# VHH binders against c4kar8: the designs that were tried, part 56

Target 1, 263 residues: c4kar8
Amino acid sequence: MAELSTPSPASPAPLDGGRGDELEKFTLRGARQILQLLQDLITHRGLITAHTGGGHSFMTAVLKVDEERGRVVLDPSPDPQANRRALAAPRLTCVTQLDGIRIQFPLVGLGEGQDKGRPALFAPLPAEMLRLQRREFYRLQVPLAHELSCLLKAEDLARKPVEVSARVIDIGAGGVAVVVPTGAAEFVIGGTLPACRLALPDGEPIELDLEVRNLNRQTQRNGTEQLRVGLRFAALPRAADTRIQRYIFKTERALNAKARGGL
Key: E = the ipSAE of ESMFold2; O = the ipSAE of OpenDDE; V2 = 0.75 times the mean of E and O plus 0.25 times the DockQ between their complexes.

## First folded at step 3 (VHH)

Design b47 (framework vhh_7pa5_2; at its last look DockQ between E and O 0.31; V2 from the best seeds 0.00; counts 0 for: pae E 15.3 > 2)
Fold by ESMFold2-Fast, scan of step 3:
Structure b47 (fold): chain B 263 residues (1-263), chain A 125 residues (1-125)
Amino acid sequence: as target 1 above (263 residues)
Amino acid sequence: QVQLVESGGGMVQPGGSLRLSCAASGFTFSDYWMSWVRRAPGKGPEWVSTINSGGDSTSYADSVKGRFTISRDNAKNTLYLQMNSLKPEDTALYYCARQSDYEGSDLYYTPFDVWGQGTQVTVSS
């Protein structure tokens, strides 16, 4: 279970330039869809974390969408310093959740004023909004240095039980891709591998059932064939799901920080 | 369906007390850290208090420390906020919120992933 620290907002790493094409299908750019999503945030009284850069953020919410003027109206922070940082920032990155879906959008050109005689922040409507279901989307390319492995409980070509330690090459909320030597085990698309063990840094291996989704043969540089196996998590306890997502997010943050700072 | 339903709000005079309740359903309540967040006209959402899954660790905003007490009853799937020595500035809509299972410094950080519709607290003479 995720015992997370105090709900004090943290600044998330922005999406790197290599992910734009992959995220396009999850990006809303239609004016009507954007207006509807902002209205949904009002209806559900959505709590929004607005990141102003430099590790600073504050909580806000959408008060109103002014379609005629093309503006969104937001709650100011009760902290005057947070409002000053927001107004000075060239851009806010707003992050929220609606029914298990992560929503992220930029706001540019923030100003202050009043709505119904009360302090408010104003910004032009965002040109795009990102809507992600993590379970279907992210596949983190696992750094080789992490030496992630999954012990597969499978059958050999003679239908005898075998345990194969497979290297994890990518991981997402919905599954992993692993590499095994050709002939080490027999895999059938749609088949289930019960009680496999995923080894993550920090803690005990995660026991889980995996469903075979795809198979791809690859020839290594030394001429040896290997089999890439795509595996779906058939069922995940919440604690396992949380550990996997933490590993993904932590590794993404480290890779993004390295890409920006480690020239 | 995951749901949080707040109750116990109302009108009270300065110096008075109120006890808010939040009924949780659709998830294993005892697995989550829980928080109270408030929102008043002209002020944005303000975090008020957090309690861990076991109920043995709590934290409070400076503005309410010493006056408010957060607690939980995992057997009843209920979160509470005991509010004493209420002041006019405590007037707000009070939300019950479930803490996100994310570490809080990842790409899609948001401290909460579920919240209720809120219960109104008005402190006025």
Scores: ipSAE 0.541, ipTM 0.828, lowest interface PAE 2.0, mean pLDDT 80
Fold by ESMFold2, look of step 5:
Structure b47 (fold): chain B 263 residues (1-263), chain A 125 residues (1-125)
Amino acid sequence: as target 1 above (263 residues)
Amino acid sequence: QVQLVESGGGMVQPGGSLRLSCAASGFTFSDYWMSWVRRAPGKGPEWVSTINSGGDSTSYADSVKGRFTISRDNAKNTLYLQMNSLKPEDTALYYCARQSDYEGSDLYYTPFDVWGQGTQVTVSS
């Protein structure tokens, strides 16, 4: 039987390791800190997006921390294929938010078993957890009126070059998310799209290389399918970074003025 | 105060239909992506469907494709889930969830940051 991929929910990509040195100051490695943060997720019923690789993810929650055995206990997915992917994955990347703080942690050595007679997933406690709040890592939801676009230089199924003009739905310091019609081009997680062009309102489009980090298939109200593509900026020049930050700042300022009724 | 209130749940026969509603208050509803998530007895949360802020892009879990339709009315600040051809396995507590985004604040984007209380759907003989 051929396995069909389950579409993942719309979610931001895991934080890009391209800023790993800067993320170190937000990385918790103390056992007490990790236990407390996991307990906070349990107490607040934190919903976790668990990424298994290949554009696949599932939603889960921490059921409890087994401190005596040094393990975290997770809900299994109701989708058996998601559980199989999780158990086969070398790493499960968990992403969630608590009190406006992004939390991200890896689980390795995931296994299955029972907890109080119910099926459950188990892993050793994570050796590290990211806990951070940083404006440069958040994604601005692009107002529809801006009609921000990115010209993607991709390939079709026949490996022929194709250009796709994609609507940008969010933008941050590290990348963009765009939407394209399904079938407009072939996208592969980890693939590179060289010489794409990001059109900002101020000045010439920015030429940049993009890396595909996430794919999510979506169905519109009119029945049309589209693909949400999470793209990471590669090797941004400082001037390009400055222009992106200026756009984000100006847009946030305008949105704040709208929210206050222009007062 | 930011609030999501679900309604429209109940008991139905297999093959029946229900329409869930989620009333939003305390925030600009039209700026946010919204989702339905369900939790069956003894199971973890299961994503059901997502709709973008403008309502022109939707996605569904395979288990509900072709049977459920997510929609929104931004003028009424209301999210809907039309559920047709209901099956016993659709029995669950259904939650309305807001996806976080930028509103001029330093927030990390996640699928969900605000939840409703849930509305119970029971599909039985």
Scores: ipSAE 0.000, ipTM 0.262, lowest interface PAE 15.3, mean pLDDT 78
Fold by OpenDDE, look of step 5:
Structure b47 (fold): chain B 263 residues (1-263), chain A 125 residues (1-125)
Amino acid sequence: as target 1 above (263 residues)
Amino acid sequence: QVQLVESGGGMVQPGGSLRLSCAASGFTFSDYWMSWVRRAPGKGPEWVSTINSGGDSTSYADSVKGRFTISRDNAKNTLYLQMNSLKPEDTALYYCARQSDYEGSDLYYTPFDVWGQGTQVTVSS
């Protein structure tokens, strides 16, 4: 009985990573804005995934914002081990969404205590919160009926050039997620794959450079391992961007129409 | 509008069974991994189970393994959770959640992007 390894939510890349300049536009640092956003999370009962590092995470929620003490109160995990990991972590990376907008924020200095007689986690207010509103961060799940593929130019373990045909799982203005057979190529986060080819239904493949942003190994029930690779468009011609946006828009409309019972 | 609506909750005796349903609308249900999450009184949210888009792969929290079964009917846009051998510790608000793109995230993984309002399950003698 192959223990289906629970897909451990991959640890989010640190907020300080490779897109620092681009992310600044979406980063809230104002105390009032941060407080308001945290309050909105409380009001909407937003569930938060808290990443403690090492591939570990737990689900939580903001219970309270204590402005007087300058702290946020979180629900502890029902798993004592998760709470221990959280308390031991130098940084907690919190990820959630509100009204379809991705929200990310770090918490440092986590402590445990009680709120109204119940166990709670406490942390100082975050110094910054990332609010990703732009369409560029939206990812369309590619319908199963669509066969988008990406020809990846990568290297094998011997650093020999290899070409891998990868199925596109999702696509956005900023990049694609693909699946490849395990062992087909070696990928390094932060590495660039030059002169790749993205196949769209509307015409000739788009040549583009891709940057590896995420790697996720998954074992299927049948024992087959798949590698999911998150890829950023490193250099995208304007014409290609237009085609990608058109595809996304057309596909979203079709999906929405189908969902409404129209097709 | 993208929506998830849970149903099937209620009160049951220890050792009893319930079947939860989640009706999905506003998106292509068959394209998404789906999950159940629960929140017990005074406790943080707890992941319960996940099922892949095709329904051929499932995972469970250790606390419910062997007792709960997640399934889906893509033709009906419905997610299910069969709960057997229920315990008082299973008392919680149960949420249906759509799994977002772990693999598609450019920078960060977000496990869930759509939640229902939840259905209450109470196990009490």
Scores: ipSAE 0.209, ipTM 0.637, lowest interface PAE 1.8, mean pLDDT 84
OpenDDE, second read of step 4: ipSAE 0.066; ipTM 0.561
ESMFold2 (binder alone), look of step 5: mean pLDDT 84; pTM 0.838

Design b48 (framework vhh_7pa5_2)
Fold by ESMFold2-Fast, scan of step 3:
Structure b48 (fold): chain B 263 residues (1-263), chain A 126 residues (1-126)
Amino acid sequence: as target 1 above (263 residues)
Amino acid sequence: QVQLVESGGGMVQPGGSLRLSCAASGFTFSDYWMSWVRRAPGKGPEWVSTINSGGDSTSYADSVKGRFTISRDNAKNTLYLQMNSLKPEDTALYYCAKESLYTGEDFYDSPYFDYWGQGTQVTVSS
């Protein structure tokens, strides 16, 4: 049954892995480094988006590191279905940020139980954590008020050209994540969308080529389906790169100023 | 070129045992998580087991937990699956899969497994 309600806020898009060779140098494998990073996430109350297969994710946090048992303790979802999906998944992929640095790590062997009499999820300590300090891996969550859009030039099922206006939900130096209605166009991972137009507030739309890197389907309460699409900048002219970086910097600065002023 | 070659399948009676092997080449085996995935006749793929890069963390599907053991030998670039107490329901084509920790595909249509081998057939007679 479909329900009518406002969709949940967009969760951060997972890292596009088409740059595997470049990512190895950012991988932490030392036990002490991993323990320290997990402790930093606890100290800073870092919110984690945990991705499970089938296009699902939930918000969690590290509650505790149990060094004696070699385990992390995680906050379960209030949604029992999300917890069941997580427990059934061969792997959780956890994505978070600390001081603007993207942190990503796998959890395998998830179990459920209690910690201090409260429901909890447990997993063995990750053997690896990805810590991405390079600017090209930073993703800005686009404020809804900015109404940022990208006009996608794609194809329908009959291979006919179609133009789809997609809302931009996050943006970085390497790409954007967008939301489109399900069925508006067909997307193939690795496919190129030529001559798309990214609308920034500060001038004419930027024409650029985008490569499809990931897809996630969501069904909203009103029965409308939407598709989240991760798109990599296939080639980015210097002027376009400058405008995108300026938008990211200005928006970060404004958000930081608002957070300090709102305190 | 990345290559995965499965072996060790065959026909066994219920309660029997088999040991599957997967020989990996063309990539740094010790850097990647590895999985076993199976496909039974008339069914979709079913994840069986995963092992981390170091071989010290493992996970299993509930249907095989306590009966199957995944292991790896990083010096030999080889993944293993020891299958004990086999049941007719374990009849399937078994695939070795290199799991990518860094692909965006892992999170929405995944887990995403790349470089599946040809598979090795396991038949448990009833």
Scores: ipSAE 0.000, ipTM 0.146, lowest interface PAE 14.1, mean pLDDT 77

Design b49 (framework vhh_7pa5_2)
Fold by ESMFold2-Fast, scan of step 3:
Structure b49 (fold): chain B 263 residues (1-263), chain A 125 residues (1-125)
Amino acid sequence: as target 1 above (263 residues)
Amino acid sequence: QVQLVESGGGMVQPGGSLRLSCAASGFTFSSYAMSWVRRAPGKGPEWVSTISGSGDSTSYADSVKGRFTISRDNAKNTLYLQMNSLKPEDTALYYCARDESYYGTDLYESPFDYWGQGTQVTVSS
């Protein structure tokens, strides 16, 4: 019954408010668009993670949309304490995904009652819903033949600067995952690695700041141990963003062409 | 229609073992990384383990490393979690989840597409 000290790294987590202005173009505010998206969630029986604050969340689903009364009907948690927390929360942040598209929306004024004799949670229709396209979150698996690498500027156990050449295993618009030898450097989740250098096949290395988001010591099927590090692009110049997106697009096209033209 | 169905949960004493299964349908199973996620009473979801589409790469939460083993049978469209040396802290509803983010990627940026209904694991004396 011990509470989690940190949110699960694999949980659908709410996007930070500091990105609000950037996310505006992906925010749906039309009543008809909101109703259509909620109906899509019902049709696909999409599971929703509802964040109630204080590190607490529960799994729910949209059971129906009551257009006449302007409200959504949600499946309550089987845990009565989770439902009590939800009802006490000033706001729920609901996160889900449909076919690789991230969907996030607030619910305010949650109430409880019954739908056809069964317990249910009710909330007014959200005034806005965030809908983010697949390419903003999904990663290209980097072909081994590309030998894509990133020179990490990190620290050792004594806080002395160390440079580690890491193999890039996947890359997306938001970051890279790399592999490094165990013990090559100290990494702290949330820590920033300044002035790292990402080597792409088609030019000079890109200088960028990386934030450590994920650390996994993995044992491969062959018994070899390696450290896998998930790294976010803390900030990207427009030219660097363009080069990374061009690499992803060209590699996707080449892989798709090979899959169609190969045996 | 994507469908994930978990099974194999139950009640065990500390130090016991359980094997969870997840039957997948409605998509090309071998093309997706798959994960196990658990939810303990009164807590949010906790990521447990991920396996790549081919099965060649795996990752584990520190809390379960050395005790749990994730595996898959792509011919049977089935995901497994072998749980050994179970502790009371492992008591949770365990979910099978489809994920396109791959092993070693920042899972916060790529939430899971689909979840199963869950299977309950209770570890108590």
Scores: ipSAE 0.000, ipTM 0.179, lowest interface PAE 12.8, mean pLDDT 76

Design b5 (framework vhh_7pa5_2; at its last look DockQ between E and O 0.13; V2 from the best seeds 0.00; counts 0 for: pae E 2.01 > 2, framework grips, placed apart)
Fold by OpenDDE, second read of step 4:
Structure b5 (fold): chain B 263 residues (1-263), chain A 125 residues (1-125)
Amino acid sequence: as target 1 above (263 residues)
Amino acid sequence: QVQLVESGGGMVQPGGSLRLSCAASGFTFSSYAMSWVRRAPGKGPEWVSTISGSGGSTSYADSVKGRFTISRDNAKNTLYLQMNSLKPEDTALYYCAKEGDYLSEFYDTPYFDYWGQGTQVTVSS
């Protein structure tokens, strides 16, 4: 009777498929820094999405940091099934935010117990915490009047090359979000779209490679379904980067001026 | 920068009503499902309600079904929760939550990636 080794639930894919090297700059590994950040999460009553793998997650929060025991105390889920999944998971991927900054950290060795007579989850302190501080993740909401577009070179379900003109809804130093009609192309997270063309108002389109980072289905007011695609700039020439940054800066300034009652 | 700011919480008697609001900024509001989550003292966060980006679809936890109504105004980038027939068990910090934008074969279950600071709701006699 061959014990079918139940395939170890695939570790939740890193939510941010960014090149490991770039993420290192934003990774906290200092014990004091980690403790402080966890304490800040408590102070700010931060909620956490804990990913357990297999596409499952639950909401939690840091209840306490136990420095003496080197552990973090978390709220259990009100769903017993979620707690079971969490406890069975070899690793939790915790995602949260503080002051609009995304924070991600792994927890391993999750256990259950009691804290002051209440059910709680326990884990060793994370060895690292990713704090995404940089403007690189800031996304400017593109004014509709600017009508930014991106020509995507993608594939359909048959892997036939297709070109899709997509409206840019937000832009940052690191990428763009676009909307496309549902079924226009097949997008795979982590996939590269080569030789795409980003149209800015200030000149000729920018040719660039894009990496699909996220997908979100949206239903418009008219009932039409659209796909929001988050795209990272995979390779951006310096000149293009400068143009994009200039556009963002100029647009932000204009929006801020308008918000302040300036024409 | 994504910002979610909850308001409208307070103290009410059992059977009373409150309307919570959440002002959203820093993202295309209509492109995301939004949710209310609450955290009661001594309990883990509990999902309360979700509304689709368009507002065409809503869902509720069984504990609040028939009493709470989630709605949104996409023109104002605002999420609402009308809470009627409030009970002491509804006492919690209520959070506005943005649905995550990672839909892949790896993530079958919706998750939240941003929250506000929450607004306190206290139901007490």
Scores: ipSAE 0.651, ipTM 0.860, lowest interface PAE 0.8, mean pLDDT 85
Fold by ESMFold2-Fast, scan of step 3:
Structure b5 (fold): chain B 263 residues (1-263), chain A 125 residues (1-125)
Amino acid sequence: as target 1 above (263 residues)
Amino acid sequence: QVQLVESGGGMVQPGGSLRLSCAASGFTFSSYAMSWVRRAPGKGPEWVSTISGSGGSTSYADSVKGRFTISRDNAKNTLYLQMNSLKPEDTALYYCAKEGDYLSEFYDTPYFDYWGQGTQVTVSS
């Protein structure tokens, strides 16, 4: 089999220090949970895309879990070159889904052999598996053309009220990241900003409380300094959650259509 | 909510032709690339072909290139695979598969997030 022809952009190095903490909540490390997910993949004959690096991937599936030997057994590719690349790779990144939930896990130390007389690939059981619903992790990079903004109600260093209009650079089910001029307000990690207003393209601004989660200073090409602020939604009303999700889904699909339209 | 239902499989002699169909629902069909994947008896899954959301780009596994043609009708939410010059080696269960949603630029890794129950193609004399 040849590799899938869908684009595989180079994955950028993580720039957000909070990304690792966010992923930890969706990472399963319990042996029983890992075994159960692998068994569910067998039961549902899950299609797995295994990435070997360098833009290469192949299709596989879990044949069985060998608990006695602590390993997973996989179908090899019909393409011998794909199998050679897999065996040479220091790590495979396996991606699939169960009931609409994205499942991702690494395999290290891949070997080849036979299972009941047929060719097979095997690897030690993964120490971790990422199990996440799209909405729980997904962060939409907000298109500049949308001019999405959030009016922050914060305090200065003397605890005097200030209002700061901040540009929203990304948005997800759990929060937003915004950019403000350095010195515009005092932000304290863990602090709450009450009654802020998030402006989406359709309808009135959404009033919500935001918790400061992270702070990163940035210097732009023109030499100006800006502060990137990561903000968590505190107790979103259902109506607000619905509006945010509709914006995310609609925008993401438009971006997906544009990205995949060339292939 | 996402459903993919394949049809058009059957038994055919070597050199024959079959046309597979996949009826899609529960998502914006034109916004996603679609693929055909097959699984032969006793073997793992093999990618067969992909078509972009607009239909402007197609790709094929070397084993089927020149014999199979993938196409789509976005007005009818239907994916097709025209299979010509069939060989015994083409015997397999054929699945319609939807490309996954992008999570973010950090985790934008191609994969399939849904596939159908498959339709059986048997090529024998």
Scores: ipSAE 0.438, ipTM 0.789, lowest interface PAE 2.7, mean pLDDT 81
Fold by ESMFold2, look of step 5:
Structure b5 (fold): chain B 263 residues (1-263), chain A 125 residues (1-125)
Amino acid sequence: as target 1 above (263 residues)
Amino acid sequence: QVQLVESGGGMVQPGGSLRLSCAASGFTFSSYAMSWVRRAPGKGPEWVSTISGSGGSTSYADSVKGRFTISRDNAKNTLYLQMNSLKPEDTALYYCAKEGDYLSEFYDTPYFDYWGQGTQVTVSS
């Protein structure tokens, strides 16, 4: 099993649709800039994970950029089935990292052939590449001992107000993910939850408005079903942002100290 | 700053053994799955093996199953690959690779975010 994350076979939301506008400021569309970034991946021998859909992926690298023909040339998989899946996929989602920046780009129209006598995969240059700084995508996995929680002011199925105390499972600069019992409240993607309260370990809870960004049903090892709710911070005051960043930094430092055993 | 440093490569006869090490620093080692990836001369990367953060779950490419063993020592922040019954086709540059951070707000798209410079393994008669 060549899985990179905790097993989650659930079908996620589409990569583009619900995020298009928010990701635009991180999207590279200039042809010259795209060529340069691809060349940088070649120079640094970037290790790329290419996702073919259905939970399948394979390892690849950019061998070259053929600017004359407007194509990227990639290493094929040593697994013939992976290559067949890649050629059948409507697109590949390629993900890697360069200099602390997460790089993601789609390839469409993939073909198989040879490049100077060596088997290779070919695709037109991507029309866009996504660049994300760590702050934009990083989520601290919250230690269970911290018992971080967020009081959600939501509605039940009958549109009646309910308060749900949700365990925070990760936290970043732009939001949190929480877990609630299935059926505890009705959540709508794009909906706003006003005046929620995020409880950090030191200090008073932070009052903030949250926007629902994603919903995923999860089954725990013990068979309990829970709902994972991805929440974006709306209009976050600077003081609240500072407290969140301090919590993340302090927690990472403490976890690193435990891993080293202390000096 | 994340750093991964591989060592333990070298030349060995077919049928021989080597043990690779990867020293990790700059992140909470035990929180991430780790993998070995190799690149043979003139070929692209090939996933070899993965071990969970705790060390409790392992997986292997079919080409190395039964011959290679991945392990980790979370107290020493070190990843290992024991390679037995080596074959000429195992000749490659071997990289230690770190599981990428999770994206809690986005589609969960696994990847490797850091890898080392690699250590060369050459199996030659």
Scores: ipSAE 0.530, ipTM 0.833, lowest interface PAE 2.0, mean pLDDT 83
ESMFold2 (binder alone), look of step 5: mean pLDDT 81; pTM 0.805
OpenDDE, look of step 5: ipSAE 0.599; ipTM 0.833

Design b50 (framework vhh_7pa5_2)
Fold by ESMFold2-Fast, scan of step 3:
Structure b50 (fold): chain B 263 residues (1-263), chain A 125 residues (1-125)
Amino acid sequence: as target 1 above (263 residues)
Amino acid sequence: QVQLVESGGGMVQPGGSLRLSCAASGFTFSSYAMSWVRRAPGKGPEWVSTISGSGDSTSYADSVKGRFTISRDNAKNTLYLQMNSLKPEDTALYYCAKEYDFYGSELYDTAFDIWGQGTQVTVSS
């Protein structure tokens, strides 16, 4: 009946904190790619955390991919209550890792039954899988002592060129986050800032093109308003990529050594 | 290279004891919570116990409370599981697991980054 109560929509993926569009480029939708990745999880005995919503989750694994029936077969939880929650959930968010790559995918339409005479959970093959390199999404919080800056080449409200020296607050393989005073320049999501200069402690500034990915207005405790700008590295030469990753690695090692209290 | 190597498994009689060890390398051990997870034949993986990076906080599955004790030696980069009063239902491969730090693993306390090869525990009469 069309008058039946509609079920609640499925919960968003754990990695979607209002930045789902940034994850689209890492989403696999090809049937062959999805099947290959699921088979890799079987081969490497990948253990999966399945989130059922409301802070509940359980551990599972892919036992089998049934291509003919278009479904995955999963290990049920030894806890019957966890299985009941999973079956009642409109969606499972499955999270795992394989060789340092974070893998996440939704399952909808979960059922229960038997596989080779033992209890199993069944779900249709996911239509999409998220595959994230740790390094791609890891963001180093830049130490204040490094005074890392990026000279942005942007435009003002009258579309006149302006240069803004922005403090870099975090850096990863894919980009940087910077802070600028509100009104210092006009930024448009998806816009390109050409020939910006990233200053690293280990040499000459790196000249690169940056794409604006996100904008967040923030009011500091002292009442000063500033703009946090997320910037993606556009086509990055290997030498520049190597220098950025070297800086991240060196800084991580130094911070880890400091955290160990002189060891 | 990050590595986790489990040891200490074996065959014991019901009521016996075993101490499992996990040697960690390639990361700052004291900065991460560590867990023990087990997989019995024909069953799904079951979380057993977690210890915070400092060692100040521990938690246990109801099936092992009062019998198992998780501990760590941050100076030796080693995680332990002391298993007492072992039962046939404790028979499983036991895995050492490091929490995933991607987007903050603390948001999802069951998300793990790295798994060892496991150590087999068999409890039989």
Scores: ipSAE 0.006, ipTM 0.345, lowest interface PAE 9.3, mean pLDDT 77

